# Ledger of designs, part 34: VH-VL binders against Protein cereblon (ohgt)

Target 1, 230 residues: Protein cereblon (ohgt), of Drosophila ananassae (Fruit fly) (b3m1f2r157to386)
Amino acid sequence: LSRVPGVDYLEHILFPGEVLPFMIDGSLFDDEMPGLDGLIFGVGFPLMQPPEDNPHKLYGVTCQVYEKGESGRQLVFYKSRALQRIVINCDDIQGPPQYIARNPTSKCFSKVKILPEYFLPEPLKCVDMGSMSRFRDIPSMRDKYRRYQLSSTPWPADACQEYAYEEIVERARKKLEIHKIDTMPRCPIQLSFWLVRNLHLTEKMMRLTFLTDSVNTRLQLIGSTLKEES
Short names: E, the ipSAE of ESMFold2; O, the ipSAE of ESMFold2 at other seeds; V2, 0.75 times the mean of E and O plus 0.25 times the DockQ between their complexes.

## First folded at step 15 (VH-VL; framework fv_roconkibart)

Design w6 (from v1 with heavy chain I106L; at its last look DockQ between E and O 0.73; V2 from the best seeds 0.00; counts 0 for: pae E 3.7 > 2)
Fold by ESMFold2, look of step 15:
Structure w6 (fold): chain C 230 residues (1-230), chain A 121 residues (1-121), chain B 112 residues (1-112)
Amino acid sequence: as target 1 above (230 residues)
Amino acid sequence: QVQLVQSGAEVKKPGASVKVSCKASGYTFRNWGMNWMRQAPGQGLEWMGWINTYTGEPTYADKFQGRVTFTLDTSISTAYMELSRLRSDDTAVYYCARGSSSGDSLWFDYWGQGTLVTVSS
Amino acid sequence: DVVMTQSPLSLPVTLGQPASISCRSSQSLLHLTGNNYLHWYLQKPGQSPQLLIYLGSNRFWGVPDRFSGSGSGTDFTLKISRVEAEDVGVYYCMQALQTPYTFGQGTKLEIK
């Protein structure tokens, strides 16, 4: 578990790779205190889950400040980028949580658990039964054909095709503006988050894709959405 | 499931005080502020103020300053609103509602069932 | 104090048709961080209010997508794309930019 200073609430879901801009009153800095450059802080999404689904857990992301924007004398603009999905036990939160969009300086701290990103390079395996199909209707071969079919076909061929990594990429290419396609990551982990950010998923689907630790499952969820809008 | 359960209806005479309870369940009480509203019969909603459930610091609408007191019992996840020197125009349904966080009271996502307070001679 | 003015105060609507409710504030509700602190609630007959839209345009959990909020600054609109029987009740806008938080007068939506 890591301790993250500045755990704040955000009213919408933020996925790894997204930019979170915010403003802070620059007069809150002491002369001896630096600004927020490079700071890693936590952001929780209290509105992401239904209240009945684990009400003492707060899901969120870590963010890191990477840029100061144009600043006035009293206001400092920052840009941060979400890095990792996290979960927080609400009982571990010390200090009153506040919304970063209203109060960008947080005096709230918590232990956080960094959520894993699992990727299995070959998530599905398809078997072609075609050469054995000719024996299906021969009585002396029927029992052997059935045993072979049960033992060698883990997934239907069209289901495997639908969730294949390359098929998801091609379906996304058909739906997106060409300038977005040029920024499409090759890394499956980054791609799964990029697709959520660049496709217009429903709020339910965004919550489901955020909550899964399996990149394969996340891509499958995204792929099912692309089929629905064909 | 987030739930706010308020105490039952009360009948009071002018000049008396009333204390309404609001028991919360289904979430970490200290992370979400508690707001109080009222609604006179046939009328709209009026915000009375809120209490930071982490610090216990209340904020009162100016109209009620000096007559209303918000308190907490965090051991039983309960907020209280006490209104003193009741007038007949204080007759209303009083609601508690969970705020957006304990440090901010921006919107009210879950409301209690309401408590009717009737002030009559 | 920020005055919230709703229009209309009474809104009879034919079932299945769209509805639109206006809310105007006496000062801008746009926070320096870019959010509009304007929220919409529905109070169905005999029930407590329920949150529909927060921060001008965001639907709360479980709110059907036929509800939408729009607007910025001082002028905000709640739209229902296709009114259903369960949408009957009083709709309130509320500002939460500064205390005291204030509600509009309410708009009573009824089926014709």
Scores: ipSAE 0.384, ipTM 0.711, lowest interface PAE 3.7, mean pLDDT 80
Fold by ESMFold2 at other seeds, look of step 15:
Structure w6 (fold): chain C 230 residues (1-230), chain A 121 residues (1-121), chain B 112 residues (1-112)
Amino acid sequence: as target 1 above (230 residues)
Amino acid sequence: QVQLVQSGAEVKKPGASVKVSCKASGYTFRNWGMNWMRQAPGQGLEWMGWINTYTGEPTYADKFQGRVTFTLDTSISTAYMELSRLRSDDTAVYYCARGSSSGDSLWFDYWGQGTLVTVSS
Amino acid sequence: DVVMTQSPLSLPVTLGQPASISCRSSQSLLHLTGNNYLHWYLQKPGQSPQLLIYLGSNRFWGVPDRFSGSGSGTDFTLKISRVEAEDVGVYYCMQALQTPYTFGQGTKLEIK
């Protein structure tokens, strides 16, 4: 588990790559705490899941401050960017959580677990039964060959093709304005989050895509949305 | 399961005090503030205040300042509301409700079943 | 204190028809950060209140799609697209921009 120097609440889901602007009371800064430039902190989404499902877990993201805006006398504007999905055990939170939109005034810390991003280049491929067909001509082996043949039948090619990485990229290009396509990343991990941000998914689909550690599954969920609209 | 269970109904005379308990279960108690509301018979809801369950700092609506006290027993995940110098117009159902976080009280997602307090001579 | 005014106070509705409840605040509930701190609750007969809509327009978990909230600043509306028997009860709006938090008077929804 990693400890982050600050954890705040956010009333909506934020995906890796998104910008999170916020304001904070500049009077919290002095020689011991001169500012937030470069700071990595966490934001949690207490409303992402039904309270009954995981009342002791809080999903969120890490964010890193990358820009300090013009400061007023008391409020300092910062921009941050979400980096990694995290999960927090609520029992690890030290301090009273506050919503970042309310300009937090209290320090709040927690240990966090950084969630992985798995991408497997291809799913398990179908296999050809051709080398086993010689058993069909042996009467004592015929029933075993029939059972093997039924269990070895390859999946329909059109179903596999619908979830292929290249197919979802092409479907996305058709649905998005050209100026957005110029920003489409080539990395499958970054692409999966970019697609969620640009396709305006339902809240349920945003929640499902956030909770999935498998980039392949996330792309498949997104692809099903593109298929339905084609 | 997230649940708030309040103490039972009470009958009090004017001038007495009442202490209502609210036992929380199914979540990390100190991360979610506790609010208190009341509802007189046949009338609407009235917010009495809230308590930060992490710090123990209460906030009271001005109408109840000086008569109400919010306290906590974090070892048993329980919040208390005590109302003193009771009057007949304090007859109401009193509710506890979980706030949006321990540092903010913005909406109330889970409510206790309510505790009827009757003040009669 | 912020005064919350609901209308109508009594709302008889035919099953399957739409319903609309208005809530007006004496001060803007729009925070500098863009959120409206206005929430809607339903109190069914004999039950505790339950959260329906938070921050003006967001449905809480388990709330059917036929409920929607809209409005900003001082004027807010709760709509039910097709009233069902389970929707009877008293609807309250509440502001949480500043203490003391205040509720509207309530709107009693009944089936004709």
Scores: ipSAE 0.567, ipTM 0.799, lowest interface PAE 2.0, mean pLDDT 82
ESMFold2 (binder alone), look of step 15: mean pLDDT 94; pTM 0.960

## First folded at step 16 (VH-VL; framework fv_roconkibart)

Design y1 (from w5 with light chain W61F; at its last look DockQ between E and O 0.58; V2 from the best seeds 0.00; counts 0 for: pae O 2.6 > 2)
Fold by ESMFold2, look of step 16:
Structure y1 (fold): chain C 230 residues (1-230), chain A 121 residues (1-121), chain B 112 residues (1-112)
Amino acid sequence: as target 1 above (230 residues)
Amino acid sequence: QVQLVQSGAEVKKPGASVKVSCKASGYTFRNWGMNWMRQAPGQGLEWMGWINTYTGEPTYADKFQGRVTFTLDTSISTAYMELSRLRSDDTAVYYCARGSSSGDSIWFDKWGQGTLVTVSS
Amino acid sequence: DVVMTQSPLSLPVTLGQPASISCRSSQSLLHLTGNNYLHWYLQKPGQSPQLLIYLGSNLFFGVPDRFSGSGSGTDFTLKISRVEAEDVGVYYCMQALQTPYTFGQGTKLEIK
């Protein structure tokens, strides 16, 4: 379990990598530790699921403050970035939760559990050993050529279906403006969250993709929406 | 599952008081505020106030200030609304409703079944 | 107190046709942070109210997508793209920007 100094409610889902701007009463800061720079806090999504589905769990994300914006009178503007998915046992919450958009006035704390991100690597692709034939004739490359031959065997088609996220990436590129594609991450974990944010999926699909701990499954869910459009 | 169950219908005389209970189940009671509304026969909804279920601090609509008291028994996840000095125009169905959080009770996502209170001579 | 005014108060509609209900607030419900603190409820005959739309335009769980909410500030609209028999009841808007929270008078939707 990790401990965070604050837990607030957010009326919509926020995915890792997203920016969360907010304002807070500047009088809540300690004189010895001014501001919230670098602070890690939690935001929970009480509208993630119907009240009946998991009434004792609060799903959310950790956020870290990275920028103090220009301040108005008594309110201080901050920017934070979501880092990791979390789940909170509602019985662990200390204090009255408030919505961050209402400029919270009360302190609310909880222990949190960081949710895992499971990923299986993509299956090996068959590589044309003919293009590698030059390495057979070079003594220093002989061992690499033999290792390459052993490591480049194809997997059965059934196993490859579980790892076809490169096709999802290509379909997403067809839907997105070039300026967005330049920001596409290589890490499959971050890619899965980036795709949800940039493809503007339905609320139901956003809930499903958030609640899945398997990155492979999350990518397959995203891919299913792209096939419907393609 | 999330459920709000209210006490049964009551008949009272003018000048008496009534106490309606609202028992919550299936969720962490102190994380979600409790609101009270009423609806006179054939009329619209009227908000009476709410109580912060964590702190126990009530907020009353001005119309009911001085006549209504909201209390909690957190050990049994139950909220209470007591209305005193009843008048005939207090005849209504009274509802409890779970608010959006204990610190900000701003929409009501689960309602009790309602309690009819009849005030007659 | 913030006064909430609904129109129409009675709305007979033919099955399958659209319906529209207006709600006007005596002062702006738009918070500085961009949220409109206006919610819509439906009370079906003989039942407790149920939440349809929160914060102006967001559909609550289990609400059909033929419902939508729009508007900002003082003027809000609930629309039903195709009225079904189960939509019969009284619709209320409610403001929750400041206490006391106040409801509109209600709009009774009936099938012709």
Scores: ipSAE 0.543, ipTM 0.793, lowest interface PAE 2.1, mean pLDDT 82
Fold by ESMFold2 at other seeds, look of step 16:
Structure y1 (fold): chain C 230 residues (1-230), chain A 121 residues (1-121), chain B 112 residues (1-112)
Amino acid sequence: as target 1 above (230 residues)
Amino acid sequence: QVQLVQSGAEVKKPGASVKVSCKASGYTFRNWGMNWMRQAPGQGLEWMGWINTYTGEPTYADKFQGRVTFTLDTSISTAYMELSRLRSDDTAVYYCARGSSSGDSIWFDKWGQGTLVTVSS
Amino acid sequence: DVVMTQSPLSLPVTLGQPASISCRSSQSLLHLTGNNYLHWYLQKPGQSPQLLIYLGSNLFFGVPDRFSGSGSGTDFTLKISRVEAEDVGVYYCMQALQTPYTFGQGTKLEIK
């Protein structure tokens, strides 16, 4: 768990890599505290429903200020970037939470837990099938080889059948503008968040993809929406 | 599961006071403001104000300033609305509703079941 | 005070057809940060209100995708793409840009 200096509410889900602009009263700065450059703070998503068995949890992200925008001494515009998914026990929040989009405050703090990002290698390539492996590259035997390979994996067969990292990348390329494709990250973790930002998923799907610690599962959820669109 | 359970219906005479309770459960009470609305029979909704559940500081709509008091008992996660000097046009269903945050309560994502207050001679 | 005006006040709709409800405010609800502080609620018969749309266009969790909100500034619209029997009730818009928060008069949606 780590403590984040400020914790505010945000009315929508923000994924790692997204930019969060905000404004703050510049009169809060002086010679001792000249600004917010590099500040890390938390934002929580109170409208994203937690899992039913954890009703006192608030999900969110850490953000880090990276740019001071156009400013007067009274109002200062900042840009921040979401870094890591977090979860907050609501009972740990000290101070009255406020919405950062309306007026950020430094009066609300909490301990946060940084959520993990798990990525497993493609299970079909990691399974030793003994003598059956010679059928892997024979097209007429490919379906039989996959069936055998799936039956011998430690993972549930239905879950393994839905994993298709490279297929998801190709389907996403067909739906996105070329200038966005040039920014597509290669890291699976970053890619999973990038896809959510750029594919305009439903609110329910954004919640599901945010709550999943498994990058493989997140990519599979994203892939299911691409298949449904034809 | 978030729940707001209000006290039962009341019948009052003009000039009396009424105190409606709103007991919250299923969430951290002090992180979400409490709003009060009313709805006269056959009429629309009217916002009466809200209370910051962390600080206890109320905000009242000007129409009710001086007649309404919002209070809290945080030990039992309960908010109270007391309306004094009742008149017949105060007959309404009174609702509590959980606000968007304790620091700035701007939309209401969970409502109590309502409490009918009838004011008659 | 910000006056909220809804239109129509009564809206009979055939099952499966679209519906549209207008909400007009006496002042702009557009905040400095770009959000419109307008929300939509549904009060089903015999029930408490429930939140449908917040900040003009955001669908609240658990609300069906057939609901949508649009508009900015002073003019806002709630749309239902395909009305179902469970959509019957009174719809309210509410502004929360400044106190006192104010509701529209309500629009009663019913199946004809």
Scores: ipSAE 0.483, ipTM 0.757, lowest interface PAE 2.6, mean pLDDT 82
ESMFold2 (binder alone), look of step 16: mean pLDDT 94; pTM 0.957

Design y2 (from w5 with light chain H31S T33S; at its last look DockQ between E and O 0.38; V2 from the best seeds 0.00; counts 0 for: pae E 4.9 > 2)
Fold by ESMFold2 at other seeds, look of step 16:
Structure y2 (fold): chain C 230 residues (1-230), chain A 121 residues (1-121), chain B 112 residues (1-112)
Amino acid sequence: as target 1 above (230 residues)
Amino acid sequence: QVQLVQSGAEVKKPGASVKVSCKASGYTFRNWGMNWMRQAPGQGLEWMGWINTYTGEPTYADKFQGRVTFTLDTSISTAYMELSRLRSDDTAVYYCARGSSSGDSIWFDKWGQGTLVTVSS
Amino acid sequence: DVVMTQSPLSLPVTLGQPASISCRSSQSLLSLSGNNYLHWYLQKPGQSPQLLIYLGSNLFWGVPDRFSGSGSGTDFTLKISRVEAEDVGVYYCMQALQTPYTFGQGTKLEIK
């Protein structure tokens, strides 16, 4: 678990890689002197799920400050970038949470759990059963072979092709403005989040894609949306 | 399941005080502020103020400053509103509502069922 | 105090037809961060108010998508694309840019 020095609420979902600009009262820095050393803080999304579904969990992201603007004497402008998806046990929050857009007046801290990002480079491939077929005729091995055979049932080649992330990249290229394509990341994890924020998906789809830890599943969800537009 | 349950209806004489309770359940009480509203018969909603459930610091609407007191019992996840020196025009349904955060409460996503307070001689 | 003015105050509507409610504030509700601190609530007959729309245009959980909010600054509109029987009640706008938070007078929507 990581502990972050600031946890604030954000009224909408922010995906890793997005920029979060904000302003805070400069007087809060009298006792703190944050440099441009990359302050890390958390933002939570209290409206990402219905209030009844997970009343004790707060999903969010870590953000890192990368630019401190020289603004007036009262408000200091910052730019930050979302880095990692997190989940917070609401019982671990210390301090009164505030919305970052309301220029927080007090600090709020919590332990956070960094959510994993799982990516297998290709969907489940068809398995050549020939190398294992020699166990089929041995009575003591038949149950093992059948169990493996069921777990290895291949997807049709057309379905495997639709799940390949290279196909998803090409579909996205057809729908995106040229200037956005130049910013498309090569890392599949970063790409999955970049696609969500640049393709203007529905609110429901954004929530589904945020909550999955499987990059492959996230890309499949995005790809299905792109395919449906012919 | 997020729930706010208020105390029952009250009948009071002018000059008395009333204390309405609001018991919260199903969420981390200290992370979400508590707001108080009232609605006189046949009239609209009126915000009375809110209390930061983490610090216990209240904010009162100027109209009620000096007559209303918000308090908490965090051990039972309960907020209280006490209105003193009651007048007949204080007859209303009083609502508690969970705010959008404990440090800055700006929309109300769950409301109690309301408590009718009648001030009559 | 920020004064919130709703129009109309009474709105009879035929089932299945659209409805529109206006809310005007005496001061801009647009913050420096770009949010409009204007919310819409519905109070159905005999019930507590419920949040419909927060920050001008965002639907709250469980609110049907036939509801929408629009506007910015001082002028805001709540729209219902096709009124249903369950939409009957009093609609309130509320500003939360600064304390004291203030409500509009309410708009009573009825089926005619």
Scores: ipSAE 0.630, ipTM 0.834, lowest interface PAE 1.7, mean pLDDT 82
Fold by ESMFold2, look of step 16:
Structure y2 (fold): chain C 230 residues (1-230), chain A 121 residues (1-121), chain B 112 residues (1-112)
Amino acid sequence: as target 1 above (230 residues)
Amino acid sequence: QVQLVQSGAEVKKPGASVKVSCKASGYTFRNWGMNWMRQAPGQGLEWMGWINTYTGEPTYADKFQGRVTFTLDTSISTAYMELSRLRSDDTAVYYCARGSSSGDSIWFDKWGQGTLVTVSS
Amino acid sequence: DVVMTQSPLSLPVTLGQPASISCRSSQSLLSLSGNNYLHWYLQKPGQSPQLLIYLGSNLFWGVPDRFSGSGSGTDFTLKISRVEAEDVGVYYCMQALQTPYTFGQGTKLEIK
């Protein structure tokens, strides 16, 4: 678990890669703290979960400040970028949480847990088990063969086509304007978050795609949405 | 499950005081502010103020300044509203409601069941 | 204080038909951050209020998608695309831009 300074609330979901602009009172800066450049802080989404579903968990993201806006005004403008999904035990929050758009006046800290991002490059691979069948008859290999067989059960050809990573990317390319396609990341993890930002997803789908640790599952959810809209 | 359970109905004479309790359960009490509203019979809702459940700092609507007091007992996740020098026009159902955060109580996503306070001679 | 005015105050509606409720504020509820600090609540008969719409247009958890909120600044509208029997009650708008927070007078929705 890592401690993150500046845990604040945000009224909507923010995905890794998204920009979060905010303002802070410049009078809080001095010679020892001249600004927030490079600061990593957390934001939580209190409205992402149903009120009755695990009310002691707060999901969110870490953000890093990367740009300072106009100086010399009462408030200093910063831009930050969401980096990692996190979860917070609400009982670990120290200080009164405030919404970041309301210019927090209190320091608020918490231990956070960084959520993983899993990607299996070939999640729907249709495989020929024949070359591996010889391990079935070797006693030291039988457990490994059974685990592989369970994890690699071939999908029907139509399902493999439907959930193929390349198919999802191609369907997204057809739905998006050309200027957005130029910014489409190649990393599957980054792509999964980029797609939710650039596609018109329902609030329910936004929550589902945020909550999964599996990039493969997130892409499948997005892919099903693209199929339904075309 | 998130719940706000208020104390029972009360009948008071003019000039008395009433103290309504609001016990919260199912969430981290200090992370969500507590608001108080009232509703006179056949009338609309009126905001009385709120209390920051982390700091204990109350904010009162000007109409109630000087005769309403909000307090907390965080050890039992309970908020209290005390209204003094009661008049007959204080007859109303009083509600507690959980705010949007302890530092910014802007919308009310969970309400107590209400407490009827009747003021009559 | 910010005065909130609802229209109509009484709204009889035929089951399955749309309904629309207006809310006007005496001053703009649009913050510098771009949020409208206006919320909608429903109080069903004999119940405490429940949140429907927050920040002008956002649907709260568990609220059916036949409800929608629109508007900005001083003029706001709550719409129900097809009224159902369980929608009966009094609807309130509330501003939370500045204290004291203030409610509209309420709009009583009834099935006729």
Scores: ipSAE 0.464, ipTM 0.745, lowest interface PAE 2.8, mean pLDDT 82
ESMFold2 (binder alone), look of step 16: mean pLDDT 94; pTM 0.957
ESMFold2, look of step 19: ipSAE 0.223; ipTM 0.660
ESMFold2 (binder alone), look of step 19: mean pLDDT 93; pTM 0.947
ESMFold2 at other seeds, look of step 19: ipSAE 0.576; ipTM 0.798

